# Designs tried in a protein design chat: VHH binders against Profilin-1 (pfn-1). Part 91

Target 1, 132 residues: Profilin-1 (pfn-1), of Caenorhabditis elegans (q9xw16)
Amino acid sequence: MSGWNAYIDTMTAAAPSIKRCAIVGAADGSVWARTEADNVFKASEEELKTFVALFNDVTQVPAKGADIEGVHYVVPRTEESLIFGKKENTGFFAVKTKSAVLIAVYEGPNEVAAQVRKAVESMQTYLNNAGY
Below, E stands for the ipSAE of ESMFold2; O stands for the ipSAE of OpenDDE; V2 stands for 0.75 times the mean of E and O plus 0.25 times the DockQ between their complexes.

## First folded at step 15 (VHH)

Design wf7 (from we3 with L103M; framework vhh_6fv0_2; at its last fold request DockQ between E and O 0.94; V2 from the best seeds 0.88)
Fold by ESMFold2, fold request of step 19:
Structure wf7 (fold): chain B 132 residues (1-132), chain A 123 residues (1-123)
Amino acid sequence: as target 1 above (132 residues)
Amino acid sequence: QVQLQESGGGLVQPGGSLRLSCAASGFTFSTYDMYWVRQAPEKGLEWVSTISYTGSNTYYKDSVKGRFTVSRDNAKNTLYLQMNSLKPEDAAQYYCAKWYDIMTGSFGEFDYRGQGTQVTVSS
């Protein structure tokens, strides 16, 4: 699990407007790594289990929205392995790999959101190519 | 039409200081996170620092922490890199960029960087 912390550090450095992020198991939402200290990613096990299950049918998520860290987000649209949630000037991007879900919670304008998405998708591609 | 122009490079002795500037135009500078990246002769690209669109969050490559400070002035559309205690291994062409993919070590398909400014450290 300690090896996964380097990926958290890479994501926050790659998109500095990320406020909190985590790598969780795709099957059960178990936390493999997350931001800590003053930026603790504080989603509960129950929230994460429910959250990763959204990827079982992403087409139904826009109608429901999504909850993470006790915050409800509208979900304007999804892609097969990506969920984008938005609330005011904050949002999240979540992407699914073969074994994991990467979650990044950010604050900023749409231009920053696009940079966050690129960082998260680059990590998604890297992990998929590595077999995760 | 994104335009970035780096300046402030030069020759310094080990332990010296330089302040790099990056003038931005052709996009809304204040709504983008920004990046400093360098390339030494015959070496690959190396991430140096990132700064959030407000300037409130900064990140540094471990080898430059405590010596380099990234900052920005959104009213002047300018990004800065203050480099102190320079070492020979810091010698490189320095680029500012609108995006850099730390995972792949590349600027991506849309290379939004300037022409670079050369930093040389020698005594």
Scores: ipSAE 0.795, ipTM 0.900, lowest interface PAE 0.8, mean pLDDT 92
Fold by OpenDDE, fold request of step 19:
Structure wf7 (fold): chain B 132 residues (1-132), chain A 123 residues (1-123)
Amino acid sequence: as target 1 above (132 residues)
Amino acid sequence: QVQLQESGGGLVQPGGSLRLSCAASGFTFSTYDMYWVRQAPEKGLEWVSTISYTGSNTYYKDSVKGRFTVSRDNAKNTLYLQMNSLKPEDAAQYYCAKWYDIMTGSFGEFDYRGQGTQVTVSS
């Protein structure tokens, strides 16, 4: 198991309502690690390439929404290094580090979403401090 | 006011078992993922287990896998930790929380936890 897989395990443990998650290259959307087996993160290479490019201009994302794993999410708002979306009782949080994008897809109420966000942002901070 | 109250700790011999409980009030327990965290004397906080708000997903520290089981009863606003095959290194004050940052080893700004329950393992 790669070192990046360990971060996947940590994120899912930190927020168990995460259904699927991935760590991808910020430059090209290449998958560095992802949840596997029954919880496999299924976004295609082309989709991820398009997704990470959203961070080039996050201000336009709310008007367009975002697609992950073939699912379209509404994006209420964005921050410089944060894109999040919602669809019914599901959603995602995506944060950008120096070199990566962390994507976590979750299921649950708003209270759970808040926990997922904390976990993803904590990982973001950790990786940034580590130089990634 | 958010309240969490741990109970069920005690003194057991190595190989023994304990069942911890956490009574929650002052918030909608059923809509939060919950955490078990422990702290031994002169050691830092250590994540033990996490359970999703529905109870469908559970995660454990490697050293407790196969021995500890986290569960919850949302109707009773109660979190549980069944601890089997206890080892001396499991001795600690055990806390439940509705948030714990595994990356930083902290409960965050508001530190929502109870007084904890003491687990001692000794022959």
Scores: ipSAE 0.917, ipTM 0.953, lowest interface PAE 0.5, mean pLDDT 95
ESMFold2, look of step 15: ipSAE 0.781; ipTM 0.896
ESMFold2 (binder alone), look of step 15: mean pLDDT 84; pTM 0.849
OpenDDE, look of step 15: ipSAE 0.871; ipTM 0.927
ESMFold2, fold request of step 19: ipSAE 0.770, 0.778; ipTM 0.891, 0.894
ESMFold2 (binder alone), fold request of step 19: mean pLDDT 80, 83, 83; pTM 0.811, 0.838, 0.836
OpenDDE, fold request of step 19: ipSAE 0.915, 0.917; ipTM 0.952, 0.952

Design wf9 (from we3 with Y112S; framework vhh_6fv0_2; at its last fold request DockQ between E and O 0.89; V2 from the best seeds 0.86)
Fold by ESMFold2, fold request of step 19:
Structure wf9 (fold): chain B 132 residues (1-132), chain A 123 residues (1-123)
Amino acid sequence: as target 1 above (132 residues)
Amino acid sequence: QVQLQESGGGLVQPGGSLRLSCAASGFTFSTYDMYWVRQAPEKGLEWVSTISYTGSNTYYKDSVKGRFTVSRDNAKNTLYLQMNSLKPEDAAQYYCAKWYDILTGSFGEFDSRGQGTQVTVSS
């Protein structure tokens, strides 16, 4: 496996209520690594290209929401490098680094969502510090 | 005021078993993912296992896979770690925690852990 798969393993271990996650290129949505096997992250290249482009202007995202894996999420608000979405008991967190976008899809209550956010932001900081 | 109290540590022979418990109070235990972390003398913190809030997803450090089993009883606000086939390398103070950052190796400032329970594997 690629070295990027180790980061996927780290994210799922750090926040076990993550159901699926991926690291994709910020410019084009190309998949660097993703959850596989039992929990494959199934977004298409076209969907991912559209998704990462949301970071070009995060202020417009709450008005239209976001789609990932064919699921539409409400985006209540955004931050400069963070988009998160909610649908019932599921949601996602996506963060942008210098070169990548990290996407984590989770299921659970708000307390779990906060733990997922901390794991994703810790990885964001780690990758930025490493030059990615 | 989050409170976590580990228990069940002790002295065992290599190959022996122990079951650790962590009693939780001061928060809604059933809505948090939970963590087991250990620290050997003069060493850093080491992640051991993570369990989702329902207990349906579990993860383990590679060196303990197949030997350790994390579980939880949300009705009793209790987290467990069953440790089988113990090795000298498993000797450590074991902590349960409401959060642990695997990348930075820390519990974070406002998250809490218990006082820990000592596991000693003699020979």
Scores: ipSAE 0.794, ipTM 0.896, lowest interface PAE 0.8, mean pLDDT 91
Fold by OpenDDE, fold request of step 19:
Structure wf9 (fold): chain B 132 residues (1-132), chain A 123 residues (1-123)
Amino acid sequence: as target 1 above (132 residues)
Amino acid sequence: QVQLQESGGGLVQPGGSLRLSCAASGFTFSTYDMYWVRQAPEKGLEWVSTISYTGSNTYYKDSVKGRFTVSRDNAKNTLYLQMNSLKPEDAAQYYCAKWYDILTGSFGEFDSRGQGTQVTVSS
């Protein structure tokens, strides 16, 4: 698990407006790593199980929205391996790798959101290339 | 158009201090996370520090933790890097940027950084 924590640290350093983030199993939503201390990612495993299942059919997600950490987000955009949720000046990017889902919750304007997306997608690419 | 201009570099002795500044224009500075990146002679680009758009969150390369402090004044559209206890290995061209991919070591865009300011540390 120490290795996955390093990816959390890298992701948060890459986009400092990320408030909380987690790496979870794509199959079952099990938590592999998450932000801790003052910014604990608080989604339950039951919630995460439901969340990762959204990637089975992302086309339906915009109509339903998505919940993470007990907060409901509208979903303005989905891609095959990406779910973008938004709520006021907060949001999240969730991206799917070969075996994991990366979830980053952020606060900030659209410009910051774009930076967060870049960071999360960069990590996605990195992990995919690494076989994860 | 996006402009970033670094300043404050110079020659210092080991253990000395410098304060770098980055003047931003051509974009809404206050709505962007900002980055400090450096390139030492014969080395590649390396990430130094990031700061959130509000300044509330800061992150540092391990080798500069406790010595460098990133800050910003959004009213002045200026990014800062206070560098204390400088070491010879800190010598580099320092860049501020709107984006830096710490995984790939790339700015990703041509206009995302300035011309840089040179920091030299020598006894």
Scores: ipSAE 0.914, ipTM 0.950, lowest interface PAE 0.5, mean pLDDT 95
ESMFold2, look of step 15: ipSAE 0.787; ipTM 0.896
ESMFold2 (binder alone), look of step 15: mean pLDDT 82; pTM 0.830
OpenDDE, look of step 15: ipSAE 0.875; ipTM 0.929
ESMFold2, look of step 17: ipSAE 0.788; ipTM 0.899
ESMFold2 (binder alone), look of step 17: mean pLDDT 82; pTM 0.830
OpenDDE, look of step 17: ipSAE 0.895; ipTM 0.938
ESMFold2, look of step 18: ipSAE 0.764; ipTM 0.890
ESMFold2 (binder alone), look of step 18: mean pLDDT 83; pTM 0.832
OpenDDE, look of step 18: ipSAE 0.020; ipTM 0.293
ESMFold2, fold request of step 19: ipSAE 0.764, 0.769; ipTM 0.887, 0.891
ESMFold2 (binder alone), fold request of step 19: mean pLDDT 81, 82, 82; pTM 0.820, 0.825, 0.828
OpenDDE, fold request of step 19: ipSAE 0.906, 0.905; ipTM 0.946, 0.945

## First folded at step 16 (VHH)

Design ug10 (from uf34 with G108E E109Y D110F D111Q Y112H; framework vhh_7pa5_2)
Fold by ESMFold2-Fast, scan of step 16:
Structure ug10 (fold): chain B 132 residues (1-132), chain A 123 residues (1-123)
Amino acid sequence: as target 1 above (132 residues)
Amino acid sequence: QVQLVESGGGMVQPGGSLRLSCAASGFTFSSYAMSWVRRAPGKGPEWVSYISGSGKSTHYADSVKGRFTISRDNAKNTLYLQMNSLKPEDTALYYCAVGGPQPPPLKEYFQHWGQGTQVTVSS
């Protein structure tokens, strides 16, 4: 009985340019679902615990950036429940719900970034409305 | 493919104990959080307990807090639920699941419960 991977599949179908994606616990950073095999999301639980803690005060994040999968990203700005970053051809969007953090890593031009953001925010809205 | 096989259920009297097991295969067990979910007769599914991939973080539904203990053995790819001080209201089919509290089914995705393991608490 593995229900959370259906949500990964939904996001990657909506934005095929997502290279790696995960849904992790907001309190502990533990993986609930992630992309696997050739596109496995590689972050450790320790790194993810640090990452989800950034949502406790997003205003501090632009000064220091964020680390995902051992890659340091520049975070140009944040919104209350959204952290996004850039590193050359790679970027990410991370959104917090009540219980989870959704992280999508993508590669591609600006039009791809917009598509990925839309997919992640749509899922955030769905999960928040469902009480998660 | 991912396989989860629950076992250890049975009939016990109120105040009794049972230990449930979930044998996992087809994925990197230690990388994922795990949960126990139950379905009582005539009711919808209820999330019971959660454990992080490392085992460092655990959470429990209020209905079982102080009576149930979730644990895992990552070397054996096995999840456990130790159930003490069982009550008639704990009677249900118990399922293990990958990840956090079970989400509601997506509009586009059909989901049905597997076999699970039956726990019956009666005098």
Scores: ipSAE 0.612, ipTM 0.830, lowest interface PAE 1.2, mean pLDDT 87

Design ug14 (from uf34 with K107D G108A E109Y; framework vhh_7pa5_2)
Fold by ESMFold2-Fast, scan of step 16:
Structure ug14 (fold): chain B 132 residues (1-132), chain A 123 residues (1-123)
Amino acid sequence: as target 1 above (132 residues)
Amino acid sequence: QVQLVESGGGMVQPGGSLRLSCAASGFTFSSYAMSWVRRAPGKGPEWVSYISGSGKSTHYADSVKGRFTISRDNAKNTLYLQMNSLKPEDTALYYCAVGGPQPPPLDAYDDYWGQGTQVTVSS
């Protein structure tokens, strides 16, 4: 059977404006799949451990922002299992499932952001329904 | 291209021990979590254990917790599963895989699972 990279490929096909993305363990921030080569998702395991811990209390995140790949993002608001942020023309959406956190970094205007959010939330729904 | 080669399986009596190895190549091994997954005859795949890229966190299925130990040697690009107190129900083909527990694959053509190593526990 194939690995978690198939889910990365599905999300990037659904939203081509995703520049980099990863699927990481919700418990520890370990990398399960990520984009590679020219699109390598460069967050360290330690940074990701800190990032996934933000889902333990998302209400604190707008006051502090979030760091991904060494870039500090402003987080305007959060939802129960969704953190999203902006820095100039770059943004991210991160969603938590039962076992994983999906992180997608994109570039572009609000129309692009909406497509990226839809792709990430669709995958979140799929994985939750599959028990992951 | 990701390549995974499992070894170390065999036949043992109940209560016995085996150590499985998985030799990995084609990706930055230390950056990725790794899993052991097994398939018993006539059953679907069952996730057994996973370990973070650094090796600092480990996770186990309830069926093997306390009996199996997952570990890795990032300098050798090798994943291990130490299996103690083996039971007949542990009889399965064992695979290593990149990442944590995963649902059935979305694309049957994307093959990152290894060839597997057979473990048979019987008297």
Scores: ipSAE 0.713, ipTM 0.866, lowest interface PAE 0.9, mean pLDDT 88

Design ug44 (from uf34 with Y112P; framework vhh_7pa5_2; at its last look DockQ between E and O 0.89; V2 from the best seeds 0.86)
Fold by ESMFold2, look of step 17:
Structure ug44 (fold): chain B 132 residues (1-132), chain A 123 residues (1-123)
Amino acid sequence: as target 1 above (132 residues)
Amino acid sequence: QVQLVESGGGMVQPGGSLRLSCAASGFTFSSYAMSWVRRAPGKGPEWVSYISGSGKSTHYADSVKGRFTISRDNAKNTLYLQMNSLKPEDTALYYCAVGGPQPPPLKGEDDPWGQGTQVTVSS
C-alpha cells in the first residue's frame, strides 16, 4: 500500500469528473500511484518519461501538444508548473511539484475544468510546502 | 490485497554486507516504482532508495550512495537492497513500499508500514 494512493483518492473525490489519475516521479516518469481497476491509467513508463520532460521547457508545449495514454492532446496554454491538454470533450491537467508530477484526466465540458485544476493545484501546493 | 514481506536482515560488523529482499503480491509489481525506507530507533522514516517499475531508473539518498544498490526481479515479484560497507549509522528497521519517496500523511491516515526487517551494525 502506497501513501500516494490517498492523494489519488483525495483528488478524485474533490473533482468527480476526473476519470483517471496518476502520480509519477518528476525525474523519470515512474509510476508511484494511479487509478486502477476499470479506470486504469494506462500510460507506459517510456511515454511518461517523455511527458514529464515537457516541464523542462513548458513554452514549447503548445506548439507540439502532449501524449498521455497513447492519446494526443492539443495544449492551449501552459504555466511554469502546469500543462493543460484538451481533446474533444476530454482533457487533462498536469502539475509539477519538487519531486513529482500529478496527472488528472477528466471528461466533461469546459465548465468542469476549473474544478479539476483546483483539485490538482491544491495537492501541488500542499506537497511543495512540505518539500515534495 | 497488497502484501509486502521484508527479509534478509541481521547483525553484522562495520564494513560488512547484507542483502535485503521484499516479496510482493496483490498488485502488478512491474507497473510500480518501489522504495526502501528505514527507521532508526527513536527516529521517523528515512527514504533510502527507489527503483522504477521497469528497473531502468534508480535513485538513492545521499547517505547511502555508492554503498547500497537497489534492484528488482519482475519475474519473481521481488525487490532487493544490496548493502555494502555497512556503518553503525545504518542500524534500523528496513521496510519496502510501493512508489517513490513517501509523501506527508494526509489527515487521519494510519502508518502504512509492515513489520520490516531489522539491520544491526555493531562491533
Scores: ipSAE 0.784, ipTM 0.889, lowest interface PAE 0.8, mean pLDDT 90
Fold by OpenDDE, look of step 17:
Structure ug44 (fold): chain B 132 residues (1-132), chain A 123 residues (1-123)
Amino acid sequence: as target 1 above (132 residues)
Amino acid sequence: QVQLVESGGGMVQPGGSLRLSCAASGFTFSSYAMSWVRRAPGKGPEWVSYISGSGKSTHYADSVKGRFTISRDNAKNTLYLQMNSLKPEDTALYYCAVGGPQPPPLKGEDDPWGQGTQVTVSS
């Protein structure tokens, strides 16, 4: 599809436990790219707008959690540009770049989380270095 | 597969106006933000503007703020760019693209844009 789809493909290839993935605008939550077909990332624009706004003050996120695709996740902790959540055998990693938020929803045991995080943070670093 | 077809370009004098259109197909148009990007002679691509899927949010490069207006008709799968107060430096081939500001191409990837529409601003 778009140039951003290549980045989706790169992240999903790097971490097979990623079930759904999206790249959205950091400013407005608009969808720039997402997984499609059998693994459609289904968060609405309004939901994503709320989600990306969490990065304005990540310190408050653990107290209230985060919602993605209508699912509420517990957020154990946050970092300046990283929000991650868990729900049973699922979770998400969301990282903020200069202009975008990368969101990866994964399924599996806790052990797979490290690979998912690495994939998303690697892309974060790449995009930041590229000015995005 | 994704198909983007730009139109509406032309030659105008400085201060003139043009309205570009982009016909999109092959994907759920309303689910994605859409951008306009341009490539001037001898320069790399420059992001111009993007609009969210719903059309509720718009963003512009500083170089075009106040002069260009991006809009979309999701029922027609069409993206628009109203360009007013055109300047010679706006001369470029204009493309529409899925998403926001366009990222660098990854290895082996080409820009997934259409053929573009030429805008020439000259006295």
Scores: ipSAE 0.916, ipTM 0.951, lowest interface PAE 0.4, mean pLDDT 95
Fold by ESMFold2-Fast, scan of step 16:
Structure ug44 (fold): chain B 132 residues (1-132), chain A 123 residues (1-123)
Amino acid sequence: as target 1 above (132 residues)
Amino acid sequence: QVQLVESGGGMVQPGGSLRLSCAASGFTFSSYAMSWVRRAPGKGPEWVSYISGSGKSTHYADSVKGRFTISRDNAKNTLYLQMNSLKPEDTALYYCAVGGPQPPPLKGEDDPWGQGTQVTVSS
């Protein structure tokens, strides 16, 4: 099956330091694709609904942080369609397109974070150009 | 192994109704959004509708809004599409798929659909 799974595979191939990854609906946080088994992305539908709503006003996010998979992340700053956070040796990047939110959780230093950010932003650009 | 099996298609006259079913296995059905997608003769796939894993939210293409209803039974791992007020332009092979609106394939990826179930609307 390709569909949205191919997008998960492309991002994880581009940035092997991604530990868990998901593509969820921008409107409701529903899960469209995610990593599974030993790499299962564990967030509940309720948590994801709350998370995607953060994109309605990203300027408020640094003051309160963000929760993914029951972990509270410090969000140092945001951009219009990008939320990213850090918690010790772990972090995440989340980007919004017209229809979806791409979430990648990684582990490692700043050099690893830069590669993960590039992977999710490249995919965001591709999807936006395709009207998604 | 993920498996999706569509059924319930048939031939109806304009204004008729059909109910499609999709039996899912091999994954945690209730955790994933599910879609109906159709392919008319000589055309590419068109997304029809999707429903969240919990069933609490539903979404429809403008072409079917008000006529089609998507639903699911998570205890039975089954997705449904109730189609009312059918039109000749609804004639297509109908497929179920995991996730929301399906994007274009990446890097030459092939058509992910199975056999589907045929819906024919004609007088």
Scores: ipSAE 0.730, ipTM 0.856, lowest interface PAE 0.7, mean pLDDT 88
ESMFold2 (binder alone), look of step 17: mean pLDDT 77; pTM 0.773

Design ug58 (from uf34 with Q102R K107E; framework vhh_7pa5_2; at its last look DockQ between E and O 0.83; V2 from the best seeds 0.83)
Fold by ESMFold2, look of step 17:
Structure ug58 (fold): chain B 132 residues (1-132), chain A 123 residues (1-123)
Amino acid sequence: as target 1 above (132 residues)
Amino acid sequence: QVQLVESGGGMVQPGGSLRLSCAASGFTFSSYAMSWVRRAPGKGPEWVSYISGSGKSTHYADSVKGRFTISRDNAKNTLYLQMNSLKPEDTALYYCAVGGPRPPPLEGEDDYWGQGTQVTVSS
């Protein structure tokens, strides 16, 4: 498939608690790669367009929360290029690069969140250093 | 198995036009953004354009903006590139790819490209 699928595979291998994952265009939320088959990342282009726009001002996100895959998450924290969402025993990390947003949805207790964050931030750093 | 087959290339004089096609199969075409990428003689890949899965959002490299138009027909699983006002600098093998601008391959990954379609702009 696309060379972007290798990036999906690298993140899911680094953090096995990731259940679904996507790489989307930062400008428009278009899907460049995602988990497929039994782990399809299920968000519409319109939902993803709204989601990536949250990075235009991350400081407003904790007050509103975030929606992805039709699920509403509370957002306990953001950083300039990172949004962390939580709902029950699930969560997500999303990070923004120059051209893309990387989204990883995981299941498990808070103890696995650090592994997921590390996986997406490592890829964020790699892509930023490469100009993407 | 994902398959992308490019066609529509040829030889054209400067100022001319060509329309490239990319027939896609083996995946849910309408779910993914699609790109055109080109490789000029002796150069590495250069991203040209991408279009969102729905077709509602398009993006272009500065070098082709205003001259090239990307489009797609999701009913036919086909991606297009209309190239107008062609210049000798547009001479390249053109490939389609899934997703937006393609990053360098991860270490140990193969960088698979199809045959592409040759565009030659000369007088």
Scores: ipSAE 0.776, ipTM 0.891, lowest interface PAE 0.9, mean pLDDT 90
Fold by ESMFold2-Fast, scan of step 16:
Structure ug58 (fold): chain B 132 residues (1-132), chain A 123 residues (1-123)
Amino acid sequence: as target 1 above (132 residues)
Amino acid sequence: QVQLVESGGGMVQPGGSLRLSCAASGFTFSSYAMSWVRRAPGKGPEWVSYISGSGKSTHYADSVKGRFTISRDNAKNTLYLQMNSLKPEDTALYYCAVGGPRPPPLEGEDDYWGQGTQVTVSS
């Protein structure tokens, strides 16, 4: 699959512990690419619209948490363009570029989380450098 | 397999109108944003417009805002671009794509879906 789905494939190859992944529009949360079939990323367009709006003021997010795929995650802290959270053995990393938000959901311990973070931040850097 | 087939291009005089169509298959069309992208002779690809999966959100490049309208029919898996007040600068091959503004091609990957549809605006 060409286009935005090639970036999903690149991230999941770099961090195989990613269970579900999506690339969505920063302006509206519209889905540009996502994992499918047995790994389908299930968030609704309305949930994603709410989620991407969190990047307008990330300092408020730790007090409220974040919802992805109907699951409420505790967000321990945020960075300027990074929101991440945990729910038991499941976690996510979401990073914002100029035009997009990359969301990766994973399962596993802190070592797995580090791999996933590196994969999404590497892609964030690549897309920002390309003007996206 | 994902398939995208563009149609509706042609030759028109400045000020004319055309309606482009993109027939999509092989994926859950209504779940994905869709874009129109164009490439003029000797130029790189230029993103034109995109629409959210629901159709509730639309976005346009400044060069076409107010003249072009993107829409979709999710029951027919079809994306449209209504092009009004066409200018010679709109002359290009037009492609539809899944998602928002076109990403740069990855090494070894094709960045175009299909052959596109040619729009020529000349006097």
Scores: ipSAE 0.738, ipTM 0.872, lowest interface PAE 0.7, mean pLDDT 88
Fold by OpenDDE, look of step 17:
Structure ug58 (fold): chain B 132 residues (1-132), chain A 123 residues (1-123)
Amino acid sequence: as target 1 above (132 residues)
Amino acid sequence: QVQLVESGGGMVQPGGSLRLSCAASGFTFSSYAMSWVRRAPGKGPEWVSYISGSGKSTHYADSVKGRFTISRDNAKNTLYLQMNSLKPEDTALYYCAVGGPRPPPLEGEDDYWGQGTQVTVSS
């Protein structure tokens, strides 16, 4: 749907366990790109605004958890630019770049999480190196 | 398929005003942030402004802050850029794009810019 969609496609191709994915503005949670068709990323702008704000103080996130698409995830741990959550056989990885937050929601056993993380962090690195 | 059609450009004197429009189709317009990008002669693309899907959040490049106003009408699937106090440096081909400021498309991927609308600021 946009130039940003190419980055969505890259991440989803790199990690088949990703069910839904979005790229949003780090400042306001606005949707720049997202998976569509059978796997529409459905988080609202307001929800995303709240979500991206979590990166302002990631240390508090494990105590609170995180909500994406109306689903509450337990957040075991955070890093400065990384928030990941789990719920049963699903989870998410969210990474922050200079201007964006990349969110990947995945489904599968814990073993798939590593691949999802790698895909998202790879894109994070690419975008950061590009200044975005 | 995504289609973006820019309009409203023209030639104006310094200090003048123009209002650009972008007609969007082929996607759920209100679900996405929209940007204006411009390309001046001999220069690469420059991000100008973007607005969230709801229109509640707006952002501007420093070069246009206080002079340009981005807005949208989701019922009409239309993006706008009100340009006031135009300067010769604003001369460029103006495009609308889905999403916020971004790097160029990945290799082998298409971009979704329209034909653009020419803005020329000259005395």
Scores: ipSAE 0.893, ipTM 0.935, lowest interface PAE 0.4, mean pLDDT 94
ESMFold2 (binder alone), look of step 17: mean pLDDT 80; pTM 0.802

